# Ledger of designs, part 11: VH-VL binders against Apolipoprotein N-acyltransferase (lnt)

Target 1, 229 residues: Apolipoprotein N-acyltransferase (lnt), of Prochlorococcus marinus subsp. pastoris (q7v0g7r236to464)
Amino acid sequence: WQTNMPTREKTNFKNQFINDKLISAQKIALSNDAKLLITPEGTLNNNFNLNFKSKIRMLAGGFRNSKNGLRSSLLGYQIGDKTYSSFIDKHRLVPLGEKIPGFLNIFSRGLSAVGGIQPGSDSRFFKWKFTQPLAIAICYEITDGFKIRNAVKSGAELIISAANLDPYPRKLHYQFLSLARVRSIENKKDNIIISNTGPSGLISEEGKIIKLFDPNTEQNDVVNPNFSI

## First folded at step 19 (VH-VL; from j5 with heavy chain Y32W, light chain R54K)

Design f3
Fold by ESMFold2 at other seeds, fold request of step 24:
Structure f3 (fold): chain C 229 residues (1-229), chain A 121 residues (1-121), chain B 107 residues (1-107)
Amino acid sequence: as target 1 above (229 residues)
Amino acid sequence: QVQLVQSGAEVKKPGASVKVSCKASGYTFTGWHMHWVRQAPGQGLEWMGWISWYSGDTNYADDFKGRVTMTTDTSTSTAYMELRSLRSDDTAVYYCAREPYEDWSEYFDYWGQGTLVTVSS
Amino acid sequence: EIVMTQSPATLSVSPGERATLSCKASQSVSDNLAWYQQKPGQAPRLLIYGASTKATGIPARFSGSGSGTEFTLTISSLQSEDFAVYYCQQWHRYPITFGQGTKLEIK
């Protein structure tokens, strides 16, 4: 039998580490006149609050508690925030309700997604004060071209794709990149890709890779997509 | 009362390395980043970079990239700055300087007493 | 890199008089500017931050003003302990830079 470290001690160190990382990133972003800081899916712990006031608008991958349970989200921080003021949750598929062969029903259970998207439960459109409208895809949601197209038709000027690809093989990382390129081409919009261990970079509205950073390395960089802010 | 106490003066030959320590005391939190600033004799102040206490992230001024390494030991509240491949023009007083925690703006409310590093042949 | 230029390089003033020190940035630094005092053999001492906010324990005779590219440190009714070198510093963009200093001397 082994003695575990106290949970409170582990939580405090992880929170301080993440806050240090965020301040470092914000300082560098501010020094380069960046207008929006984006972090990968799952960067923040559940119920995470900043130990500082944000000095830049930030979309951070993290988690939030909702009445239906824990949600994976991009959390929006305005200048001056210590807690997020907006969010968009990762979408969970609902049952389609029609007759399905029994073995397919088993596979369908593994494809469920968490609901709770703002506004509308399955919308990928995201607009908050002082930013251009965005189309948001969290991880596998990049496969849903219909929802991304609807966000663009609703006025989104930029696609943001956030992912945590740690549990997945490298071939799936390239599939993610390919899908992001397709979404850029079909919607004629730039796509910013932020991942922790997979591809991160900028895809043009024509599907060209403007920048692609080496996977499995921690990197911070400023990109200037084709849109107005 | 916040205090930053640095290691003592050092005399080094060109090509050697020096490691200066800075121990923070008088408060329970060491802040976000520790900065290092140097001042050559009779000259102004030159920022060298910062290190994050918990994450270990660093941001070095271009003139020092490749020659400087900054580290921290949070258990002893001590920051370190190592400068390698020393030259005669590295002769200076080296300061550690603390930024305020709550504001996290990069002005320096507390400074170490300074460590004179002399590089001579 | 933002160059901070201080003027004058040396200012000779009699005790009891007013001193005005100037700091000019090569591009806007908003109000991300601090002033320091340094006496021989000592570390710099923070006087003003945020262009105009006095640091704790700084006498009322010190004041700062300005924004953007032009900043002023004013010392009213100079005391004998105020004769030192003064530096401005910006933290708007990396690298963090200091002015070259203004030496305040007794006349």
Scores: ipSAE 0.555, ipTM 0.848, lowest interface PAE 1.6, mean pLDDT 77
Fold by ESMFold2 at other seeds, look of step 19:
Structure f3 (fold): chain C 229 residues (1-229), chain A 121 residues (1-121), chain B 107 residues (1-107)
Amino acid sequence: as target 1 above (229 residues)
Amino acid sequence: QVQLVQSGAEVKKPGASVKVSCKASGYTFTGWHMHWVRQAPGQGLEWMGWISWYSGDTNYADDFKGRVTMTTDTSTSTAYMELRSLRSDDTAVYYCAREPYEDWSEYFDYWGQGTLVTVSS
Amino acid sequence: EIVMTQSPATLSVSPGERATLSCKASQSVSDNLAWYQQKPGQAPRLLIYGASTKATGIPARFSGSGSGTEFTLTISSLQSEDFAVYYCQQWHRYPITFGQGTKLEIK
């Protein structure tokens, strides 16, 4: 007789926990007339599926299996989806640890990462049905200003920066925020940043921090970015 | 058969706290969220908030924020609502109510029998 | 906060007649509306959800209609057990709100 939570039951609890969190978030978002729900990098675990049909468009940080390996992605759920129907894979891989890898961006792009996560395409332009085109940066992809500028030149009207900064020091969290502000200024586009333990909020096209949530607490709130031509 | 059984009536003094329990039973698990609704004698219904069964997330109506705490114990399929700093106008029947599991729309297809809480000096 | 206003406050109707109860929302709730029946000393009983869908086990004489801000509960051919207080409830916006109730009494 197993009286503790075995590995199988701990996995089931995590899935129920995440599904409950998502339902709670969608209820609050719907009550506030939100059009898009965005979650941080890595919110959904590997092989995750919703136990419900999404009632709001959602870009959720998670993982997907491709033929060439596991990908870190933003997964797109349309209204009515139980499985994602769109995705954009992370292409910039960063080693875990204390070191700051940003100056190696060019060398690192397109390379495989330790830990089995494969890089995705290097384009950061994401066109998704029923939304304006987006420029997507997952984690340290924000350091590649050229790729973000190319997405904006291709028609992206909003920058979305998603990260899991839990394994990184607080100094790197501030650098992430600073880079997101620079990308907003140089491209004249609002930037929505979503992280698990780091900065989350809205940065204006002028680089001003319109909202910044407490990075040490879980928060769910609605922001209204400015879409510019 | 889905059934919600609440704890018995309570009499409290102003300033005290009360904790009402709601035990869920049935063929399916408890659902996603449990709601609490109260009704003062001879009055209408007032939503107090919900508690998420697995994540513990809560959403409280503004009138109760700061005084209410909702919890769950999934091992016993029991939800709890604690109301602190009781006042005489907190005298009411307190109901737990279940939202439908499949679509999680916030109408209540099953209600507990109600728990009368009387606050008087 | 969306205020749900029911009318009339009291409706006196003879058994066998038709009763029409109204519920008005202060702003649109789409079809996110439910109707409940409550008898003294009992918990509310769900009658209608989604403005017009009857809950399981609800007699055919109950029907709901409406969308947006104005909703109607109709009880055809009233029975003696139908005399109770009726509440509408919206779940379009937090906080969830109920109407103040319509008492349906025998004339």
Scores: ipSAE 0.520, ipTM 0.827, lowest interface PAE 2.1, mean pLDDT 77
Fold by ESMFold2, look of step 22:
Structure f3 (fold): chain C 229 residues (1-229), chain A 121 residues (1-121), chain B 107 residues (1-107)
Amino acid sequence: as target 1 above (229 residues)
Amino acid sequence: QVQLVQSGAEVKKPGASVKVSCKASGYTFTGWHMHWVRQAPGQGLEWMGWISWYSGDTNYADDFKGRVTMTTDTSTSTAYMELRSLRSDDTAVYYCAREPYEDWSEYFDYWGQGTLVTVSS
Amino acid sequence: EIVMTQSPATLSVSPGERATLSCKASQSVSDNLAWYQQKPGQAPRLLIYGASTKATGIPARFSGSGSGTEFTLTISSLQSEDFAVYYCQQWHRYPITFGQGTKLEIK
């Protein structure tokens, strides 16, 4: 006894809401001369496209369709894009003595299982036109120091750590922050942390927290990380 | 025929609050953000901030943070601006103004008729 | 905050003549500049956006030029309905700011 009207109206409202938030964020970013806008994991809905042309380079957490199913990704939008032009997919950590807790497993639904990742792969390395090379960690990928190290060895100058920590208790938020600090220290690179209800901010290459925003407050802020040692 | 129709003039005492409404009509899409701009008698224009129609996000000018609250009701296509703790220098005409929706640049192609708020003891 | 300074404060010109209004920004606003006309008791009316693009329904006698920090509104062949106050406005950085206005009056 459910009608199509609630489903259609919910979908339209979600799209308008997300587009409105992105426009608000881009206005603030442009006003501050920001060069790159980064949003948390899962910011964009499934099969999402912008209703506008991006005015700033943006890495947005979202999903993309692939032949092997739906993937959780950071999606790259260049200036003028309405659809992403580049991406880096979240990869499930290949278990070698590791187990995924049940509640972390729920956020991995819709993720593609990509076999064949190996030590020495630069799968977390992201090179994009008009930006410096990046090392990308989506959520639990921050636990894989080897992949982050390899991205830095391949030339990454900055670490981007994106997560959706909404369903998780504060203890896991602290663990995420602690791991981000370790990745910054061991690689001697700044780390920008972007999460929705968890920690967001800037970690220095020495592991010091330069900025940490209130995790219970939605904010759009500009940070200026060090792009090299 | 896009129109912005505001509520009528108000007279308030210092320390009171005022809530001005702005109803949008004549288009099927309310746009992205509604702006509020005021003009003191014989003075220029002062931007107060914007509110996003769908997300409810706001961006207030610093001079009004803590005293202003902007809201929207998309079901009635009406935006509201409430200014609290009124002072005599808040006497002004208050305008709502719409940005173009096509490229969301922040120039204002449509303005309300203005609402005079007079603050006197 | 970007301060927009208009000059002159008052410009007295005869009908049929040319008026030139100046707007200076305290720092570059690129071409994120608009011009408005306001008559007594009325809301502002958009004339020019993007420094030089005429808004819909604006007569050909209005034109805008400039970029960066210096902008000009030109009204050729002034008509009686053109005597009003004119404002420039930038949207390059928050807060959005307006110039203090130039009153165009009959000489």
Scores: ipSAE 0.516, ipTM 0.832, lowest interface PAE 2.0, mean pLDDT 77
Fold by ESMFold2 at other seeds, fold request of step 24:
Structure f3 (fold): chain C 229 residues (1-229), chain A 121 residues (1-121), chain B 107 residues (1-107)
Amino acid sequence: as target 1 above (229 residues)
Amino acid sequence: QVQLVQSGAEVKKPGASVKVSCKASGYTFTGWHMHWVRQAPGQGLEWMGWISWYSGDTNYADDFKGRVTMTTDTSTSTAYMELRSLRSDDTAVYYCAREPYEDWSEYFDYWGQGTLVTVSS
Amino acid sequence: EIVMTQSPATLSVSPGERATLSCKASQSVSDNLAWYQQKPGQAPRLLIYGASTKATGIPARFSGSGSGTEFTLTISSLQSEDFAVYYCQQWHRYPITFGQGTKLEIK
């Protein structure tokens, strides 16, 4: 699901509005025999609960409270869930000895604008019940090829790259796409990109862009990634 | 008590448009979807599409894409269906139909009384 | 698009007898099927949803069965008010489609 809602408008959305859009997306996904619904980073509000039981497996960008503070996450909903049952938290990059101020600073400024988000675990490997293992990159995490490669070596069969690119200029949208292509090539795995106002689509294990959606259009579509070696 | 009350019958010429209203009472209008279904005289039922009450998302049947516009007004609990470029074979009774909230399955437990739209030259 | 085919087109049955109406889908719809009754000049009335679950207020004489591609509606002891047109409807895949109807009439 590519949302076409600026970050500011998303922070002002009512939970009821989001629940309506999720129902619409799940109905369309079910009608097309989709097995997994993915939404971009920050789609769900903090402490969001579905007003319905999910009928499809869903990885939704959102936030969760932990004992150590607020986390930015992809939240996993199994069939029947009204609350997430799995998650992978965004991991903040702290580049010791490597400084690329313009690129990393811009991502850091965007993150700071949305509030105090605490770092999650280092691992980008995600395994949950009834799905293939995934390698997850949330926003700036696409810049850390080492962690993504480690998740693939641990058995991940598909890369999911989720971002909220609304606060960033178009130059960084192209960089995000380029980095996602590199990650797909170096790991020989398909990569599903999902962003709100930036690029969304499917990149093959050879780095070929199989499908790329208009970045300023709300869109739901089904892609069939390759889960093989 | 759930009720869906539709606007009255209309007579139109080919090429015109019609906008049918459906006022809902007795259930939440910020829930899920309102559906529109039509029935030509002496014929069966044809699904036209749905609109989400709060988000405004729509899903139109292919035969109506480009000619239909569905809207809602949650402040008046009213859904609207506008059909443009009318043809004589658009003569039908037009129904609004409610899906259940809890299950969000797409069967229709409540229907409006129907609005006859007659298209004749 | 999933085509819903009902048979027979017209069923003539005496009051007190059993009526069996058939609905066949062109591809599997799981149990995402509903049955409606429509009398002249009225909107359809929901009878059965989920292939076999009776809607609220529907008499016990109505029952539904089936899954996948073949479904039946059974009326075990026909009453005079049951003579109407009956439609099946699937919601498994868009567009939502209805059968062409079975008219149940007095023999």
Scores: ipSAE 0.550, ipTM 0.846, lowest interface PAE 1.7, mean pLDDT 78

Design f3
Fold by ESMFold2, fold request of step 24:
Structure f3 (fold): chain C 229 residues (1-229), chain A 121 residues (1-121), chain B 107 residues (1-107)
Amino acid sequence: as target 1 above (229 residues)
Amino acid sequence: QVQLVQSGAEVKKPGASVKVSCKASGYTFTGWHMHWVRQAPGQGLEWMGWISWYSGDTNYADDFKGRVTMTTDTSTSTAYMELRSLRSDDTAVYYCAREPYEDWSEYFDYWGQGTLVTVSS
Amino acid sequence: EIVMTQSPATLSVSPGERATLSCKASQSVSDNLAWYQQKPGQAPRLLIYGASTKATGIPARFSGSGSGTEFTLTISSLQSEDFAVYYCQQWHRYPITFGQGTKLEIK
């Protein structure tokens, strides 16, 4: 699912709109026999719950409340869930609110945003019941090649790169895509990219762009990545 | 009880457009999607597509893409289906049909009474 | 597109007897299948959903069975009011499709 909604207006987006769009997305996914529905970073507001029981496994970008503050996360919904049952929190937060300095951010590390969102754990390895293990990069976490490689060494069979690139210039969209290709090549794993207003698609383990969808449009589509077993 | 009440029969010339309404009543919200299904005289049922009540998302059957527009007005609990560039083989009874809210499966537990649209020169 | 094929096209049965209507899908639809009854001049009426679950208010004489590609609607004691056309419908894959109908005639 590639959404097309400005970040500030997403903060005010009504839960009913999101639930209605998620039902639409799940119906289309089920019609295509999809096994996993992925939504971009920041799709779900904090304290969001589905008004329906999920019929497909879903990794949805969103926010959650934790004891140490608000987290930006990829939230896991199993079949039958109305609330997420698993999650992986974003570790590296954007340093200047919704902006990031051009090319130099690719080489920066250790930054954290303090505007009410707290960094999560370092690990990019994600395993939940009944799915293959995943390596997760939320937004600028794709710049940390060692953490992604460590997740692959721990058994991750597919890389998921989720982002909200709405607040950022087109140059940073291309850098995100380029980094995702590098991570696919160096780890020999397919990479599914899902973003709100930036690139979404499938990158092969050889770094080839197998599928790339039009930016700035809302789209649902099924891709069939390869992964090791 | 849930009721779906459609607008009355219409006679149109080829090339015209028709807009059929479907007013839902009998519960506090309109559900997830409203479906439209048509039936030509003496023929079976043909699914045209659905529209999401709140988001406005649509999913049209290929045969109708480019000619159909579905809309909703949640303040009046009314769904609309507009079919443009009418042809004589568009003569049919047009139904709105509701999917169940509880499990959101796409079978239709309530149907409108149907709207006959006749296209003749 | 999943083609739904019903048989027979017309079935003549005496009141009180058992009627068996078949529906075959061109691909598996799991249990995403419904049955409808339509009388002349009326909208379709839901009988069965999920292949085998009776809709609210449907008489006990109606039952459905099957999964995958082959489905059956059974009316165990046909009443005079059951004269109608019966349609199966799948919602497993878009577009949603209906069978061509089985006309049930009382002998």
Scores: ipSAE 0.552, ipTM 0.844, lowest interface PAE 1.7, mean pLDDT 78
Fold by ESMFold2 at other seeds, look of step 22:
Structure f3 (fold): chain C 229 residues (1-229), chain A 121 residues (1-121), chain B 107 residues (1-107)
Amino acid sequence: as target 1 above (229 residues)
Amino acid sequence: QVQLVQSGAEVKKPGASVKVSCKASGYTFTGWHMHWVRQAPGQGLEWMGWISWYSGDTNYADDFKGRVTMTTDTSTSTAYMELRSLRSDDTAVYYCAREPYEDWSEYFDYWGQGTLVTVSS
Amino acid sequence: EIVMTQSPATLSVSPGERATLSCKASQSVSDNLAWYQQKPGQAPRLLIYGASTKATGIPARFSGSGSGTEFTLTISSLQSEDFAVYYCQQWHRYPITFGQGTKLEIK
């Protein structure tokens, strides 16, 4: 029975499920000449390993163990990798208020301008071998326009916004989308949004929603962002 | 020692459905996806799609979308292909075919023996 | 959809001679090309994958070559058991497609 199975065997089934999902996604991506596969925040479980060599560059939401504890990250896999070769860790802002309805208020006040953890100590610029530089926002980080603009000033050509919005009401999903549109407009860069239960799609540098997927369905699709300067 | 054993021949009327099974056996035998390929009498081979063994993801050829459902049962190492709303031009031998596990390239190193489905009034 | 076109449709060759079968793709498939042999009443049998790599247990007289859009299967010294239908197949883009087949028959 499953309840009497060792924890390793339970983990192996979930690991195999995720590996199958990734191979399915890579096959579809390759058939469409995609150059980068992106998955939502937290897609890969802790201690996850690929059971195959990646055939496409992949930025996967997951976790890594570090000397100072567990990190939520986007993990970079190059062609041929079975383990990530690059990463960018989520950093967490200390919120001024506890209420989620005040999420726009935190944004409006410039969360980085008051006490607590000072913004700018952790860059959202991600330069990766064989790809253009990226500006990365993991979930809550989309609210920090200063860090995203600094990444774009440093040469980032595309914004990647990855989130797990499952804990939040649908109203806040729309707020996340609105913030992603603002980041695209103010930086004049396309923004790829990928989330598990919230909005996923492509926002143009003008803030237009080019493609938006149904938030309650699992989907894979190819989008062609503009890597313009 | 990899072996794919399919269910027996079927005769169906137009408008009916058929479900073909494919049981895999061997040391390391399922692969990542199981593919289905059919061959009408006197004609060549036509790819129908694949099903992922553990995730249940499918990729169907456009001509079969809406009429085909592929499933797996990992506890019995069996894949299934169901084709609905049968027409006379669905008369064919239906094969399951395994992709290699190691590099997950989509060539087929093992094939089932084939299941003849005849659709006639 | 990538169309795979085989030629000739039928090839008549005497045992002991060389047979050359052609497969052309409508667009590049790189080396994502396989060859199969099918005898009457049997499932296809994998001969070659990756355009030129022989599958396990395939006799040395079979060889494959080509890349991109043009591919060749060569049987260097035909034996009586080699008379069958041969198919090429690409897996570069969905849908996966097969050539229409080349029937190799005794002259």
Scores: ipSAE 0.585, ipTM 0.858, lowest interface PAE 1.5, mean pLDDT 78
Fold by ESMFold2, fold request of step 24:
Structure f3 (fold): chain C 229 residues (1-229), chain A 121 residues (1-121), chain B 107 residues (1-107)
Amino acid sequence: as target 1 above (229 residues)
Amino acid sequence: QVQLVQSGAEVKKPGASVKVSCKASGYTFTGWHMHWVRQAPGQGLEWMGWISWYSGDTNYADDFKGRVTMTTDTSTSTAYMELRSLRSDDTAVYYCAREPYEDWSEYFDYWGQGTLVTVSS
Amino acid sequence: EIVMTQSPATLSVSPGERATLSCKASQSVSDNLAWYQQKPGQAPRLLIYGASTKATGIPARFSGSGSGTEFTLTISSLQSEDFAVYYCQQWHRYPITFGQGTKLEIK
């Protein structure tokens, strides 16, 4: 699901709108026998809970509070969940927008959607009941080929690259796509890309762009990774 | 108590359009999606699609894509269905129907009273 | 598109007797199946959802069973008010589809 919404506007939207969008997306996904619904980085607000029980396994971009601060994460919802039951936190934060220096954190926190976020673990391996193990890259984490390669060596069978590229220039969107292709080639794994206003689609294990959606429209579509061209 | 009240019967010429309203009554009732279903005289039920109350997302049955537009007004709890380029076989009773909120399964526990649209030359 | 086929098209039964209505799906709909009753000049009324769960306010004489592709609505002791047209409906795949109806009439 590509949301096509600016980051600040997402944090200003009422809970009702996001829940309504998620219900619509899940109905369409279920009708097409999708096994997993993935949404871009930052789709859900902090401490967001569904107003409904999920009927499909969903990895949704959002935030969670941990004992060490706010995390940007992909949040895992199993069938029947109203709150996430699994997660993988973003590890490498953008220094100016996601990780603030300790002394600035105390005196100049602000209430931005991205400000005050603490880094998560450095592992990109995500194992989840009833699905194949995944290698997760959130935003610029696709630049860390070593971490993704280690996840693949640990058994990950699919790469998922989630991003919100709205704050960044268009040329960085194309660099993101190029890096995702490199990750697919060097690890010989398909890569599902989902972003808000940037590229979304499927890259084959040979680095071929199997499907690329229009970056400036909201779209839902089903892709089947691990197929030959 | 949930109640769906639709606009009155209409008579139209082929090629015209019709817009049917459906007002939901109850404690701030909006639900998730409103569905529209029609029934030609002496015939069965045909699903036309749904509209999302808050987001405006729609999902139309293929037979109606290009001719139907569904909208909502959450401030008045009213859903609308407009069918364009009417043909004589569009003569039918048009129903709005509510899906359950908690389960969000797509069976219809409440129906409007129906709006007869007659397309006659 | 999933085609819902009801049988028989018309069922003639005496009051007090048992009626059995059949609904077949062209492919599996799991238990995403509902039954409706419709009397002339009225909107459909939900009877059964989830293949076997009675809707609120529906008399005990109505019951539903089945899963996958074959479903049955049973009315165990017909009352005069039960003579109507009955529809099955699936919501497993878009488009949502209804059966063509079974008319239950007095023999």
Scores: ipSAE 0.553, ipTM 0.845, lowest interface PAE 1.8, mean pLDDT 78
Fold by ESMFold2 at other seeds, look of step 20:
Structure f3 (fold): chain C 229 residues (1-229), chain A 121 residues (1-121), chain B 107 residues (1-107)
Amino acid sequence: as target 1 above (229 residues)
Amino acid sequence: QVQLVQSGAEVKKPGASVKVSCKASGYTFTGWHMHWVRQAPGQGLEWMGWISWYSGDTNYADDFKGRVTMTTDTSTSTAYMELRSLRSDDTAVYYCAREPYEDWSEYFDYWGQGTLVTVSS
Amino acid sequence: EIVMTQSPATLSVSPGERATLSCKASQSVSDNLAWYQQKPGQAPRLLIYGASTKATGIPARFSGSGSGTEFTLTISSLQSEDFAVYYCQQWHRYPITFGQGTKLEIK
């Protein structure tokens, strides 16, 4: 009897599953003339490579290795890429999920089997070739209004809010949506929200929810944000 | 040698369901999506939709939404298409068709031999 | 939905002659266009993809051209085995659609 599946085979199956989902999403996006595909926080595995060449510019939630440890990031893929060519790392971490707090490290040995995630740069401004400048909030970075405002002052024309809300209670899903609306109002910028089990959609610069998908269903859809000063 | 082998012909009554299988062999992988296309006797080709081999995502043509279910079994490299609430105008040859893996464009380089489904009272 | 219209419905040609088959899309499909040959009782066979690229094993007498909305399949010197029904197909937008077919028959 062989009850343990080898780790390499688990990784290959998960990678193929993710590649299949990405191709499915790109095919639908291409059929609708989409210019940018965005996926939720944590969609891609660490050290993930596409098994195909991307046909659409894509900002995918994932992880990257850096010299100082694992980073949670939005990874940028240009047309033709199999590996990301740009990234922006998450800065604000949630102690229980993404960084083990120093005060708990001593007592929580073994709880880090999933691994701790190191904080990245504190800038939320993202300028990517052939795309307008963006303000990026990964997960609860939306709570840092000053960093988002600084990115908008630096020229960002659209806010992208990506999250994995699966480990969090429903009340935090509502708080995430509410904060995203506030950021849109205070900066007068549209905000695209992408999450796996929470709210996803488009919020206008006036704070109106232009489109909101059912947060408990997997969905792939096209939205057209307004870019404004 | 790439080969798509489909299940045999079936005769059904109106209102029944049919499930056609398509087993892939002869290449290192099953591709990204398996497509299903049908052809009524003496008529042209009609795309029904695709299913993703590993993720199970589907994209059905509108004419078949609500009546079609596509599934895969990656352990046996077999795709399935089930068409429910059959009508006499569903009489057709049903093909599975493979898209190329390398460029993932949606032209079909390999086709199954076809499965005749006849719907009559 | 993009409608693919083939012309003529039937083309009668003698062996050794040139045949030209037309396919018109109701809106641009760029070069996302394929051609298939189908003989009675058989599955379709891929001839051309990307509007002009021959599939592996397809004889040199077959060629495709066009882009956008108008496409042609040309068979330069017809052989007896070339008499069949030919379909064009686009994959630019869902749903994927085929033309209604052109029957190529001996005159």
Scores: ipSAE 0.556, ipTM 0.849, lowest interface PAE 1.6, mean pLDDT 77

